# Miniprotein binders against Uncharacterized 14.6 kDa protein in sodA1 3'region, part 3

Target 1, 131 residues: Uncharacterized 14.6 kDa protein in sodA1 3'region, of Leptolyngbya boryana (Plectonema boryanum) (p51586)
Amino acid sequence: MQTLAQMDILVVDDDPDTRDLLRFMLEDEGAIVTVAPNAKEALSLLERELPKLLVSDVAMPEMDGFELIGRVRELPKGETLPAIALTAYAREEDRQAALRSGFNDYLTKPVDPLELIRLVQQYCLAFPPDA

## First folded at step 3 (miniprotein)

Design D1 (from g1 with Q19R E22M R23F E26L E30L R58Y E61R E62L R65L)
Fold by ESMFold2-Fast, scan of step 3:
Structure D1 (fold): chain B 131 residues (1-131), chain A 81 residues (1-81)
Amino acid sequence: as target 1 above (131 residues)
Amino acid sequence: STVRITVRFEGDDPEQLRRAVMFILLIARLLGLDVEVRVEGDTVTIEVRGLSPEQAEYIARLVELIARELGLEVRVEVRTD
């Protein structure tokens, strides 16, 4: 039983109910969650301050998650930011595209909330600040 | 074996009851589950079947959090199917 105490997480999804639910779930585990309704707003936030983890829907209108992660990896400290994709892609080719675009991992929609929390814990624990 | 959860939300704010239903429907969709919803006055009853025990524990915890956030009373019944 691990907590996500003080872990700063950015959640990006164009559906407000999905954003609210994901925020609610992660905050229950102790995380500090910021939400963005689209990739452009997410980029604006990421350029100001990087979270410990990015969780992003891929299938967003205008700028998708693939373009978003490519831009994140170009930021000075964004190269190693852990990032998880939420994707409707089920085929191996599509799954590999998410990883090649720069995401560290992915979850296929419909997303299992328990798998999301476990995956978030794995990446946050692997990259915590060490004194 | 699978587990069934029956969730009853109670409150006099229809919008908050609707939001509780929406959150549970979203969770069910994310888990690939079907739910049954009944609305009776100031009470909403939601039944979810085909859960693993881990899913049931998670949903029970999450509905308590939803009720607290939305200012609703909640009762959860868990049964093995």
Scores: ipSAE 0.029, ipTM 0.428, lowest interface PAE 6.3, mean pLDDT 77

Design D2 (from g1 with Q19R E22L R23W E26I E30Y Q55L R58L E61R E62A R65I)
Fold by ESMFold2-Fast, scan of step 3:
Structure D2 (fold): chain B 131 residues (1-131), chain A 81 residues (1-81)
Amino acid sequence: as target 1 above (131 residues)
Amino acid sequence: STVRITVRFEGDDPEQLRRAVLWILIIARYLGLDVEVRVEGDTVTIEVRGLSPELAELIARAVEIIARELGLEVRVEVRTD
């Protein structure tokens, strides 16, 4: 029925309004959303239990999204966790930086709800490649 | 010039208000508009720079349609400075 029913998603962003908006978008489609205000708290949550998908702002104080994703990829089973970067930039250079740092994809701010839901469906509902 | 569109919601459902705001932002993006949206209680203020009166009315009508679709009772006002 709902396209993201019971999908566990972690949203990381230092702006509370952005976190609330993203939570609303995802929960409206049935997702179970956990939010973190910074990379350090996100890492503490990720070390405890991995979600099905990570959505993270790149530009955060102290530890940015690039540092966060690097640390995530070092966690057990964190190597294959789908991760989407949120960036204020719309340039190709920024897309390349996000992908190179370890993110699977990116979205530009302000986030389009339809693009977010489409991308989440792509990474959460697609089967992994088989041998 | 700046156009200000003020929407007052007669609703007690904050979830529906947030959904209406999302649709307003989606429409603004679809129309390629540079907008500033402010939400204060039951009031949503949309400021658009360099917008013609015709486009301002189009946005106001779009807001009214979306609110109606969401089952919200709203009052929309357009003001050009």
Scores: ipSAE 0.005, ipTM 0.172, lowest interface PAE 11.5, mean pLDDT 71

Design D3 (from g1 with Q19K E22A R23L E26F E30R E61K E62F R65F)
Fold by ESMFold2-Fast, scan of step 3:
Structure D3 (fold): chain B 131 residues (1-131), chain A 81 residues (1-81)
Amino acid sequence: as target 1 above (131 residues)
Amino acid sequence: STVRITVRFEGDDPEQLRKAVALILFIARRLGLDVEVRVEGDTVTIEVRGLSPEQAERIAKFVEFIARELGLEVRVEVRTD
């Protein structure tokens, strides 16, 4: 089943293997995935056209995910863009930090594909695809 | 022609081995692939059949990444079926 058919998603992570894994998980569900290796490139893409969802690593060199989400929230129509943080930390304190920074939710690495798809559906779909 | 991949994970943490297996099974089943799993002590062997060469390359890369993230040793063998 392609539960995310035609859903535009931007994935940001400085690790190419993480980007490839996330793209594989999301494209298998029918999503249209764009990837960016850093926050600067992600911002350039977001300024041109907003996706339906942003998935971003928080721990990136130069500009981290916290700085990225702050800038996203300042973009036209970026205030309400759903955003999920990816973190290596499983502590409640880290979840609170991501949420306070502007993310809607978070996932820990390595990402569980079922949890990823569940959150994407939660933030992007009003009704089940085959309702 | 189809391709067959044999993946061998090795590690002394059963929870990490279980996570690796679960993730590979999720991917294989979503792609409609035939999967066989064999467990022997601290080693898990997963065989995936019916792959296109492109699917095989992607799965091999994904497997290497999973092993690195979960602290497992991995060996991958690819054969034309």
Scores: ipSAE 0.024, ipTM 0.359, lowest interface PAE 5.6, mean pLDDT 76

Design D4 (from g1 with Q19R E22Y R23L E26M E30A R58W E61R E62L R65M)
Fold by ESMFold2-Fast, scan of step 3:
Structure D4 (fold): chain B 131 residues (1-131), chain A 81 residues (1-81)
Amino acid sequence: as target 1 above (131 residues)
Amino acid sequence: STVRITVRFEGDDPEQLRRAVYLILMIARALGLDVEVRVEGDTVTIEVRGLSPEQAEWIARLVEMIARELGLEVRVEVRTD
């Protein structure tokens, strides 16, 4: 069963191994995944066409995930785009910082694939992809 | 030529061993790869065949991340088919 059938997801992470892992996890459930290695390329993609969900690493060089989400929320249709933060920070205060910055949810690295899929499914149901 | 990778997880927590196996099986399934699993007490051996060298390198790194997160010992062996 494809629980994320045709959900368009943009994954942003500067680590190619993490991008591949997230892509494979989500594509196995039927999602259509686009990947970006940094915030600049992610913004370029987001300005052309918004996905149904953004999954972004917080700790990226040059432009971090906090700056990225701030820029996304300024886009006309980006204000309500569901966004999940990926963070290596274990402390609650750091995780709450992601939510205050504009993310809807967060996951800690290394990412548990079952936790990722469950969280993404919630957004698929709340913001179903349209054909 | 293709590559095969043999992953051996060891640990006292059967739920963590199951999670490790599940994560590898999900990834192998997504890639359309052949997988064999052997369970022996507190040890699980997973063999994945038909990999490109790049896929094998990625899986080896992923497996080490999984083992660290789940508190498991891991050994990885890569062999050309």
Scores: ipSAE 0.014, ipTM 0.236, lowest interface PAE 7.2, mean pLDDT 77

Design E1 (from g1 with R18E E22L L25F D34T E36I R38V E40T)
Fold by ESMFold2-Fast, scan of step 3:
Structure E1 (fold): chain B 131 residues (1-131), chain A 81 residues (1-81)
Amino acid sequence: as target 1 above (131 residues)
Amino acid sequence: STVRITVRFEGDDPEQLEQAVLRIFEIARELGLTVIVVVTGDTVTIEVRGLSPEQAERIAEEVERIARELGLEVRVEVRTD
């Protein structure tokens, strides 16, 4: 069963391989994935229409994920948008920084597909009548 | 055609929130509806497509009843968009 059926998810990452991998994993579970290569393009999309969940790299050139999430939380309805941070760092301080900046959770790169799906399911689920 | 029900829990007990989410899930199953449930912090948002305003009102009433039974302080908002 597709647990993310018709779920709109925005993935933001400056690395195209990472974007493709994450899109593939989420679409395999039924999600409708939009991708953005940087925070500015992501904000343009978010100002038009909010997804059900945001997955964003923290370390991006120009505007990083911390600045992005701060601006997202200021958008109408953006205050409660579930957001997961992606980071190459494994330190506890980095996890705390992501949470303090406004992310709901955090994943370390390279992203494990099963861990990503499990974490997304903690915030978003599509419940069919026979589930 | 899409009805959004937002429930904000004015408490800090994660276990009580989990119980509320599970009961909301059961309501969706009982109504035979496909819903999208989003949980962030103390807020649960339920989006259902094809609900009538009367069906949305009944869901909101059941959510409030569950919250009272769990001793939670809750705000419920229903929108059609």
Scores: ipSAE 0.013, ipTM 0.359, lowest interface PAE 7.8, mean pLDDT 72

Design E2 (from g1 with E57L E64F R68L E73T R75I E77V)
Fold by ESMFold2-Fast, scan of step 3:
Structure E2 (fold): chain B 131 residues (1-131), chain A 81 residues (1-81)
Amino acid sequence: as target 1 above (131 residues)
Amino acid sequence: STVRITVRFEGDDPEQLRQAVERILEIARELGLDVEVRVEGDTVTIEVRGLSPEQALRIAEEVFRIALELGLTVIVVVRTD
């Protein structure tokens, strides 16, 4: 049994290799992963349909993850969308900044696959009905 | 499709960096994979090619565990070949 069976997840990161790694981690557990290379494309996708979870790098050019999450929280039904921030910062102040911006949780890079999967399970309350 | 994984460890303790390299080399040997290693001061870069996506995930998991245990910072990059 795959742990994240058909869980719809949007991953946003400007580094294509990081996107590939996160996609491999999540799809290995059965998730359906959509990737976006920047906040603008992510926002366009989110305005059409919301995933069950957003995983976003905070350090992106032009529109960073902090501006992205602020705009997500203003979308219809986006107020309660679970969102996890990815950042290279390790300090408590940086973690608090991510939470204050509207993210539900925070992962430091490098991303541990098991920690990522654990957080996805934590924030997605139910497995898909009869996958 | 096969993938390539590049790992860069950073730390100012040469012994911890040496242990990280040895543990990765042991994993690669057990999987029958060739590894390129470059050591430069307080950093070490390791590249492994010809991996399946499943093998890359397993190596990434072990790499993160090694970094945590040895107090090293690490950057992992996976690229399709």
Scores: ipSAE 0.000, ipTM 0.097, lowest interface PAE 19.2, mean pLDDT 70

Design E3 (from t4 with K60L I67F R71L D77T E79I R81V)
Fold by ESMFold2-Fast, scan of step 3:
Structure E3 (fold): chain B 131 residues (1-131), chain A 92 residues (1-92)
Amino acid sequence: as target 1 above (131 residues)
Amino acid sequence: SIRVEVTIRHPDGSTERYTFEVDSLEQALRVLEEILERAKRLGATSVEIRITADDEETALRIAEFAFELALRAGFTTIIVVREGNTVEVTAR
């Protein structure tokens, strides 16, 4: 299926198996996916060209997803980049932490492919009010 | 359509769950293969797969593929249960 036709997405996760699975799920729906194994590499890519959507694991060594999103929001035109957090936490407090750090939304691990695709489609079809 | 649910149990007791719905046999097999390969790499202790399709033949073909993937992943006890167009594959 091609529900995310040619949407440019950057996926950041330190686990190569998770990166492969997320890339496969999104590309199966037509997205153009770039992957990064850590926040530093992701930031280098983001400084060159912004994707339409960022999907980032929160719990990464060295620079975590909270620091990454903070840096992204400081980039030119990065203030309004849609960003989804991937977190092992399922509690409301953890959701609030991700949103406060600068993410627009969150998904809990393990990632349900249908939930991921539905959430990503929302950003493909409708952009934030401040974008 | 084809709906597939996969539950992976890890050595530390944690569980990962995947659910997907696709319209083609080819897509179902591709997604399932990726999930089972991940389970193999992480040393999963069990995998449960529930397949529901529009007809029995399609569900069984996916279940046969899942059985083969489970064997390649190192599971030695595999139970397949069919009820109509739903097939459950449990591998330990």
Scores: ipSAE 0.000, ipTM 0.117, lowest interface PAE 19.6, mean pLDDT 74

Design E4 (from t4 with T15V R17I T19V Q27L V31F R38L)
Fold by ESMFold2-Fast, scan of step 3:
Structure E4 (fold): chain B 131 residues (1-131), chain A 92 residues (1-92)
Amino acid sequence: as target 1 above (131 residues)
Amino acid sequence: SIRVEVTIRHPDGSVEIYVFEVDSLELALRFLEEILELAKRLGATSVEIRITADDEETAKRIAEFAIELARRAGFTDIEVRREGNTVEVTAR
């Protein structure tokens, strides 16, 4: 039940319903989730303290997720922060754009809770869970 | 305030429990839809949904939506229990 016990995760999405759903999914597995409604608030939080993982929507008003990840990679210790992009499309071009921008991986919306948990485990835990 | 607890029973006998508390009917419905879709994808053998709201009508509306989601997920044996502002839906 508590696969992600006390793992600090920052979730960034301009849609409050998406933020609440993702927070619920991660907290149910024991994670400690901080949410931000836009990239500027997320960057302010990241400048104070880095989480173990960043999950960010790429399509946000004003500053998008691609600009956000670029700035994160310039922060002290931000170069190696695991980051997962949330995108509306499953196209290979969209996946490559996220990876080129500095994200480690991506998830398509609507988010599959099992895929979300699997990726969090992959990037934050030493060993992938066995089948 | 709306509190929802969803218990999913898997084919291997394991159990997962999702609990959330929100202030929006819209959010409660969206969370339920996502959780029931997950249960369907995993081939869950049963789901139990407990809904507690500030008033009986709100709990009833959420329960009606939960019943529809359970039917879409392939459950055919659905039991409903009501006690004040709490409604429990069991689907097999």
Scores: ipSAE 0.000, ipTM 0.076, lowest interface PAE 20.7, mean pLDDT 74

Design G1 (from g1 with T6L R8F E36R T45I E47Y E73R R75V E77R)
Fold by ESMFold2-Fast, scan of step 3:
Structure G1 (fold): chain B 131 residues (1-131), chain A 81 residues (1-81)
Amino acid sequence: as target 1 above (131 residues)
Amino acid sequence: STVRILVFFEGDDPEQLRQAVERILEIARELGLDVRVRVEGDTVIIYVRGLSPEQAERIAEEVERIARELGLRVVVRVRTD
């Protein structure tokens, strides 16, 4: 059964293998996935049309995920966009930094795609696609 | 409808592991399967779309065969979670 049918998700990560794997797993659940290799390209996409959920690496060159989420929260209707941070560090301070920056949740790298799918279901099913 | 095939290697030889992954991907292409591979330490995780549990078990058997041909000591497990 496809649990994420036609949900628009934006995945931002500077690692092409990570983007490909996450897209592959989310699309198998029926999601419509857009990928971006950096925060600037992601912002360009987000300014045109908001997805139902943002998944972003925090450790990116030039503009990191913390700056990205701050700018997203300033966009019209971006204040309530569900956002999940991907982080290489599992320390409590790093988790709290992601939440303080505006993310709703976080996952540690390497990402288990099934853990991501469960988290996406939690946030996308709680936030209806027609909103 | 995605299944995971876990391949646990007893050694950490990066070259043999790389050869095993490459060979597995070649076999998947020949079988017309849509797969992705992730490597976590000594574990290779193969994600395959659209397989039944019976088909996944057949693929796991093929992976074990390939590993043996390459002289690798492995344990293969199917997960449908």
Scores: ipSAE 0.037, ipTM 0.453, lowest interface PAE 6.6, mean pLDDT 75

Design G2 (from g1 with T6F R8L E36V T43R T45W E47L E73K R75I E77R)
Fold by ESMFold2-Fast, scan of step 3:
Structure G2 (fold): chain B 131 residues (1-131), chain A 81 residues (1-81)
Amino acid sequence: as target 1 above (131 residues)
Amino acid sequence: STVRIFVLFEGDDPEQLRQAVERILEIARELGLDVVVRVEGDRVWILVRGLSPEQAERIAEEVERIARELGLKVIVRVRTD
């Protein structure tokens, strides 16, 4: 059974292997995945049409994920877009930084595709988090 | 057309997981393919890209055989680029 049927998800990561891995697992659950290799291209896509969820690496060259999410929150209707950060750091201060910058949640790299799917389901398919 | 294969091995014996990875890497080396491996506890994810359809069919069959021989749980997904 496909648990993410027809969910539009944007995945941003500068590593092509990570993009392919994440896209593959999300598409296996029925999601419609768009990928971007950097924050600039991601922002261009987001300015045209918002997905149901953004998944973004934090550590990218030029414009990092923190700057990206700040720009997203300034877009029309971008204030409430669910966003998950992918970070190489497991430290509490890095978790706080991601949440403070505007992300709703985070996952530590290397990303477990099954953990990602579970978290995506939480933000896209479950009852409202604050209910 | 190129094909990619995603493999997830799961098992509680780290030696069996290591053997599965080594066998996949050996096959990739012989075929000149680049492989991405991610290890986390009792799981191993493997992505093989740039396959021909014939290579993909062969490798998918080999992956299933490896899992069966080593007593590992396996998920295999094949996608055409």
Scores: ipSAE 0.018, ipTM 0.362, lowest interface PAE 5.5, mean pLDDT 78

Design G3 (from g1 with T6W R8V E36R R38Y T45L E47I E73R E77T)
Fold by ESMFold2-Fast, scan of step 3:
Structure G3 (fold): chain B 131 residues (1-131), chain A 81 residues (1-81)
Amino acid sequence: as target 1 above (131 residues)
Amino acid sequence: STVRIWVVFEGDDPEQLRQAVERILEIARELGLDVRVYVEGDTVLIIVRGLSPEQAERIAEEVERIARELGLRVRVTVRTD
């Protein structure tokens, strides 16, 4: 049995190395990972079928992660989709901006595999959800 | 019965990170182990699979030694297969 067995996760990042790293971290635990190189392609995928979790970089060209999450929250059933922001900045202001824009949580780059897996478990496997 | 280890090396010197990777790949090659290596900026993730618990302990000790020698931070996570 894998820790994230059959968990459907969408990873959005404009950097191919980051996408590959995150995909392998999550797939090593049994997750089913779809990747998108930008917010526009992510939205196209999300309009067709919602994953159990969205993991998205904030700092993307053209449409950033803040605009992406705002549009996700307007999609049918997208209002409650768990979403984690990836940020290169560890400042409190940047963390609060991610939460205000509609993300449920955040992780700082470079991503610690244990932190990522724990956070995914929190939003996808914890029952009941934290009170 | 077998375990895998996740080794995370972190440091701002690309050459030291490359040396750490090469030394781990050499150890894995000699032991016939499955190894995956991923690089993200100043971080390297190495996953080694098919280890006995005693092999995992030995490799964890060796990666800590390599990190100290090369001035890198290292984190090791052990998972049961």
Scores: ipSAE 0.014, ipTM 0.333, lowest interface PAE 6.1, mean pLDDT 77

Design G4 (from g1 with T6I R8Y E10R E36R T45F E47L E73L R75Y E77R)
Fold by ESMFold2-Fast, scan of step 3:
Structure G4 (fold): chain B 131 residues (1-131), chain A 81 residues (1-81)
Amino acid sequence: as target 1 above (131 residues)
Amino acid sequence: STVRIIVYFRGDDPEQLRQAVERILEIARELGLDVRVRVEGDTVFILVRGLSPEQAERIAEEVERIARELGLLVYVRVRTD
């Protein structure tokens, strides 16, 4: 069963292998995935059309995920766009920084495919899955 | 009808992760396939593209076997690309 059928998701990460891995995890469940290699290209895409969900790495060169999400929240209808941060940070304080910066939730790298899918369902389905 | 395969290994022993990567690279070399590998902490991501469906099925089975032998967490998916 595909659980994310027709879900339009934008994935942002500076590493091409990570982008392909995340795209594959989400497309395996039926999502329609657009990928961007950096925050600047992500913003160009978001200014044209908002996806149902943003998934973004926080540690990117030039413009990081924290600056990206701040700018996303300033876009028309961008204030309520669900956004999930991907972070290599193990410390609770660093994870809390992602939430304070404007992300709705976070996942630590390495990304567990089942946790990613569960979190996407939580933020994008009309009625969230049972806890 | 070409197929891609993504492999994800996770484990705390760098030697077991290294052995898993080497075994996969040996299989890919024998089949003449290009492989991309990314190591990130306790995790290894391997991407193989341009496979026949038969090659992908065989590699997926061997990847799962390798993970069991080395005590690694594994995620394997095969997708038409």
Scores: ipSAE 0.013, ipTM 0.265, lowest interface PAE 7.5, mean pLDDT 76

Design G5 (from g1 with R4L T6Y E36R T45R E47F R49I E73R R75L E77R)
Fold by ESMFold2-Fast, scan of step 3:
Structure G5 (fold): chain B 131 residues (1-131), chain A 81 residues (1-81)
Amino acid sequence: as target 1 above (131 residues)
Amino acid sequence: STVLIYVRFEGDDPEQLRQAVERILEIARELGLDVRVRVEGDTVRIFVIGLSPEQAERIAEEVERIARELGLRVLVRVRTD
């Protein structure tokens, strides 16, 4: 069923297979997904138009997810944009670093698509899509 | 526990892509599984839901075999709920 109907989501990850899988899963639930292969392209998109939710890999070449989220929080209306970090870090210290950097939540890699959908649904309920 | 399998086939021959899809749809039909298929140019994405872990493993192996036989590039992701 389409639990994410018309919710605009930006997915940022340098791995094309991960982007493809996540986009397919989210679109199957009715979301409108935009993908970006790196933080620079993501930031360019975010500066033009904010989605309802950001899902971003932390460990990316050039500009990482920590720098990306910091810049997002400085954008008009970007301060409250829900953001989920995708991280390969297993230590609690590293996971807390993502939250301190400005992400609202995190998921560990490899990302379980069903776990992502459940988490995204919680944000959809808190921040419903434009009807 | 419900398992999902995501398959992506890539290739420049539409007939080979069509054959891959048909084989997977036949398997899903025989097992009574829900399948979602999206065709975009030279890429086919298939999502199968409601699998048991055993069914998912066997289907993943069969998908890779189909890709090899038809000369297609393939990505298979299996996730347990």
Scores: ipSAE 0.015, ipTM 0.356, lowest interface PAE 6.3, mean pLDDT 76

Design G6 (from g1 with T6A R8I E10R E36F R38L T43R T45A E47V E73L R75W E77R)
Fold by ESMFold2-Fast, scan of step 3:
Structure G6 (fold): chain B 131 residues (1-131), chain A 81 residues (1-81)
Amino acid sequence: as target 1 above (131 residues)
Amino acid sequence: STVRIAVIFRGDDPEQLRQAVERILEIARELGLDVFVLVEGDRVAIVVRGLSPEQAERIAEEVERIARELGLLVWVRVRTD
């Protein structure tokens, strides 16, 4: 369908299979996906250029997704960068923790591609790109 | 060129989801393919890599049939690596 044509998305997850699956889902819709295996590499990428959307696992070793999003919100123009948290837990308190930490929304693993695409459209496609 | 297929099943019955996974894993095992599986509540995601285009088409058809037989919702995508 290409509903996400040329949308630059950064995916952060320490699991290579999860990164592959998410990249597959997003690129199938036309997105340009950059992947990072940890928060440190993600921050290095974000400091150079912000994507249109960040998708990040919460539970990562060394620097978790909560610390990552806190750092992102301190970057120039990072305060308003749309960010979606990925969590393995369905408990309401874990979901609320992600929102309080600075994420705009959350998804549980394994990710439903329809929900993922819906959230990307919700946060990134307020207006059509200029011609 | 090798091809990969990504599958997500959704349904309320964990046993039906388990059966879907087992059937796909058996097919992949017979073909010597790499498989990734994630299971969470009402969903299961499966990625099979190293497929020929013919194998991908066959597996996509099997996945659709499995979903119908087990009463599961399904999302399937094939991509060239």
Scores: ipSAE 0.014, ipTM 0.451, lowest interface PAE 7.1, mean pLDDT 78

Design G7 (from g1 with T6V R8W E36T E40R T45V E47W E73R R75T E77R)
Fold by ESMFold2-Fast, scan of step 3:
Parts: structure tokens; sequence; C-alpha cells
Structure G7 (fold): chain B 131 residues (1-131), chain A 81 residues (1-81)
């Protein structure tokens, strides 16, 4: 199925295997995926053109996902960009930290493809509401 | 073109999940393939890149068989590069 047909998504993660896995999951549903290995490269891409959705690991060296999302929210039109945080172990305090930093939601690794796709649909296809 | 495959094993018995991983690693070793494995509680994700279509078919068939024998749920996704 291609429930995310032609949806532009930026995936940020310092682990190349995780980037490949997420790209595979999203492209299997028809999304157009751009990947970045770190927050600085992601910011360079975001300053040029915003995707429909950002998916970012929070635990990256140098500039982490919390700093990245803070800077994204300061970009023109970046304030409302849907963003999902990825964590290896999301306890309630970790979830609250991601939301407080500016992410709309979070997922734990390893990512369940059905959970990822449903969450992407929730944030990208639900607004404006149909009918 | 090469093929990539992702396998999700789910089950409440850690020993059965471990056995599934070991059997897949043995098959990958026979085929000269590198396998990436991630574990989270009751779920194991295994993915492999750079497969021929024939290798992907064999792995897909083997993972379904392994899941059936070990009483695990399995989801398999195959994508052509």
Amino acid sequence: as target 1 above (131 residues)
Amino acid sequence: STVRIVVWFEGDDPEQLRQAVERILEIARELGLDVTVRVRGDTVVIWVRGLSPEQAERIAEEVERIARELGLRVTVRVRTD
C-alpha cells in the first residue's frame, strides 16, 4: 500500500542502519525520504526547504535532537512543522522532555512500521479535517 | 537490482526470539550477507541489504518457517533498490 504517496519526510539519525531502516519503512508507503546523518546537515536542508514532517533521533553527538527542534521552531514556517522524536528507551520523563523541547510526538526504537506510519498519517493527513 | 528485506519477530518468550535470531544469522553466514539486528523487549528487528532476488526469496521463506516453528509472530517487508 502507498498511504504516504509523495509525502516529503526528512529523517535525521546518526546511525546509518537506522536511517536506512526508516527510509525503507516510509518509502514502502510511497513517501519521498531525505536523510541526514546529524543535526547540522539537517538544519542546512531545512533552511533551504521544509519537508512535510521531521523524524529525528534525540540522542545525537554535538547537536542533539532537542537543540535541533528548538532551532527548527525558529525557522520561517518551522513553528508548525510536524516533528516526531525517536528514542532508544522512552520513559515518561523522556517523553515529556521531547514534547517540552518542541516535538509533537515520539516513538521508541526499534520502530514498529505500523506505529510509524499511523503516527505520520495522524500529523500529516489529519489537517485540515476532511469534510 | 538488489533487494533489501526487513523482518520483525514478536513474542513473549526471549529464548524463542534468541533462537530465531541465531537461525537467521546462520543463514546469512551461509549466503555471505551482513545482517543488522535490533532488540527491544518482545520485538526483534532484523534487516539485510544488497540481496539478490533469489536470496531475498529464500530468506523470506525461511523466516516464515522459523516463526511458525518457534510460535512467533512475524512481519516481513521486501523492497527493491
Scores: ipSAE 0.015, ipTM 0.347, lowest interface PAE 7.0, mean pLDDT 77

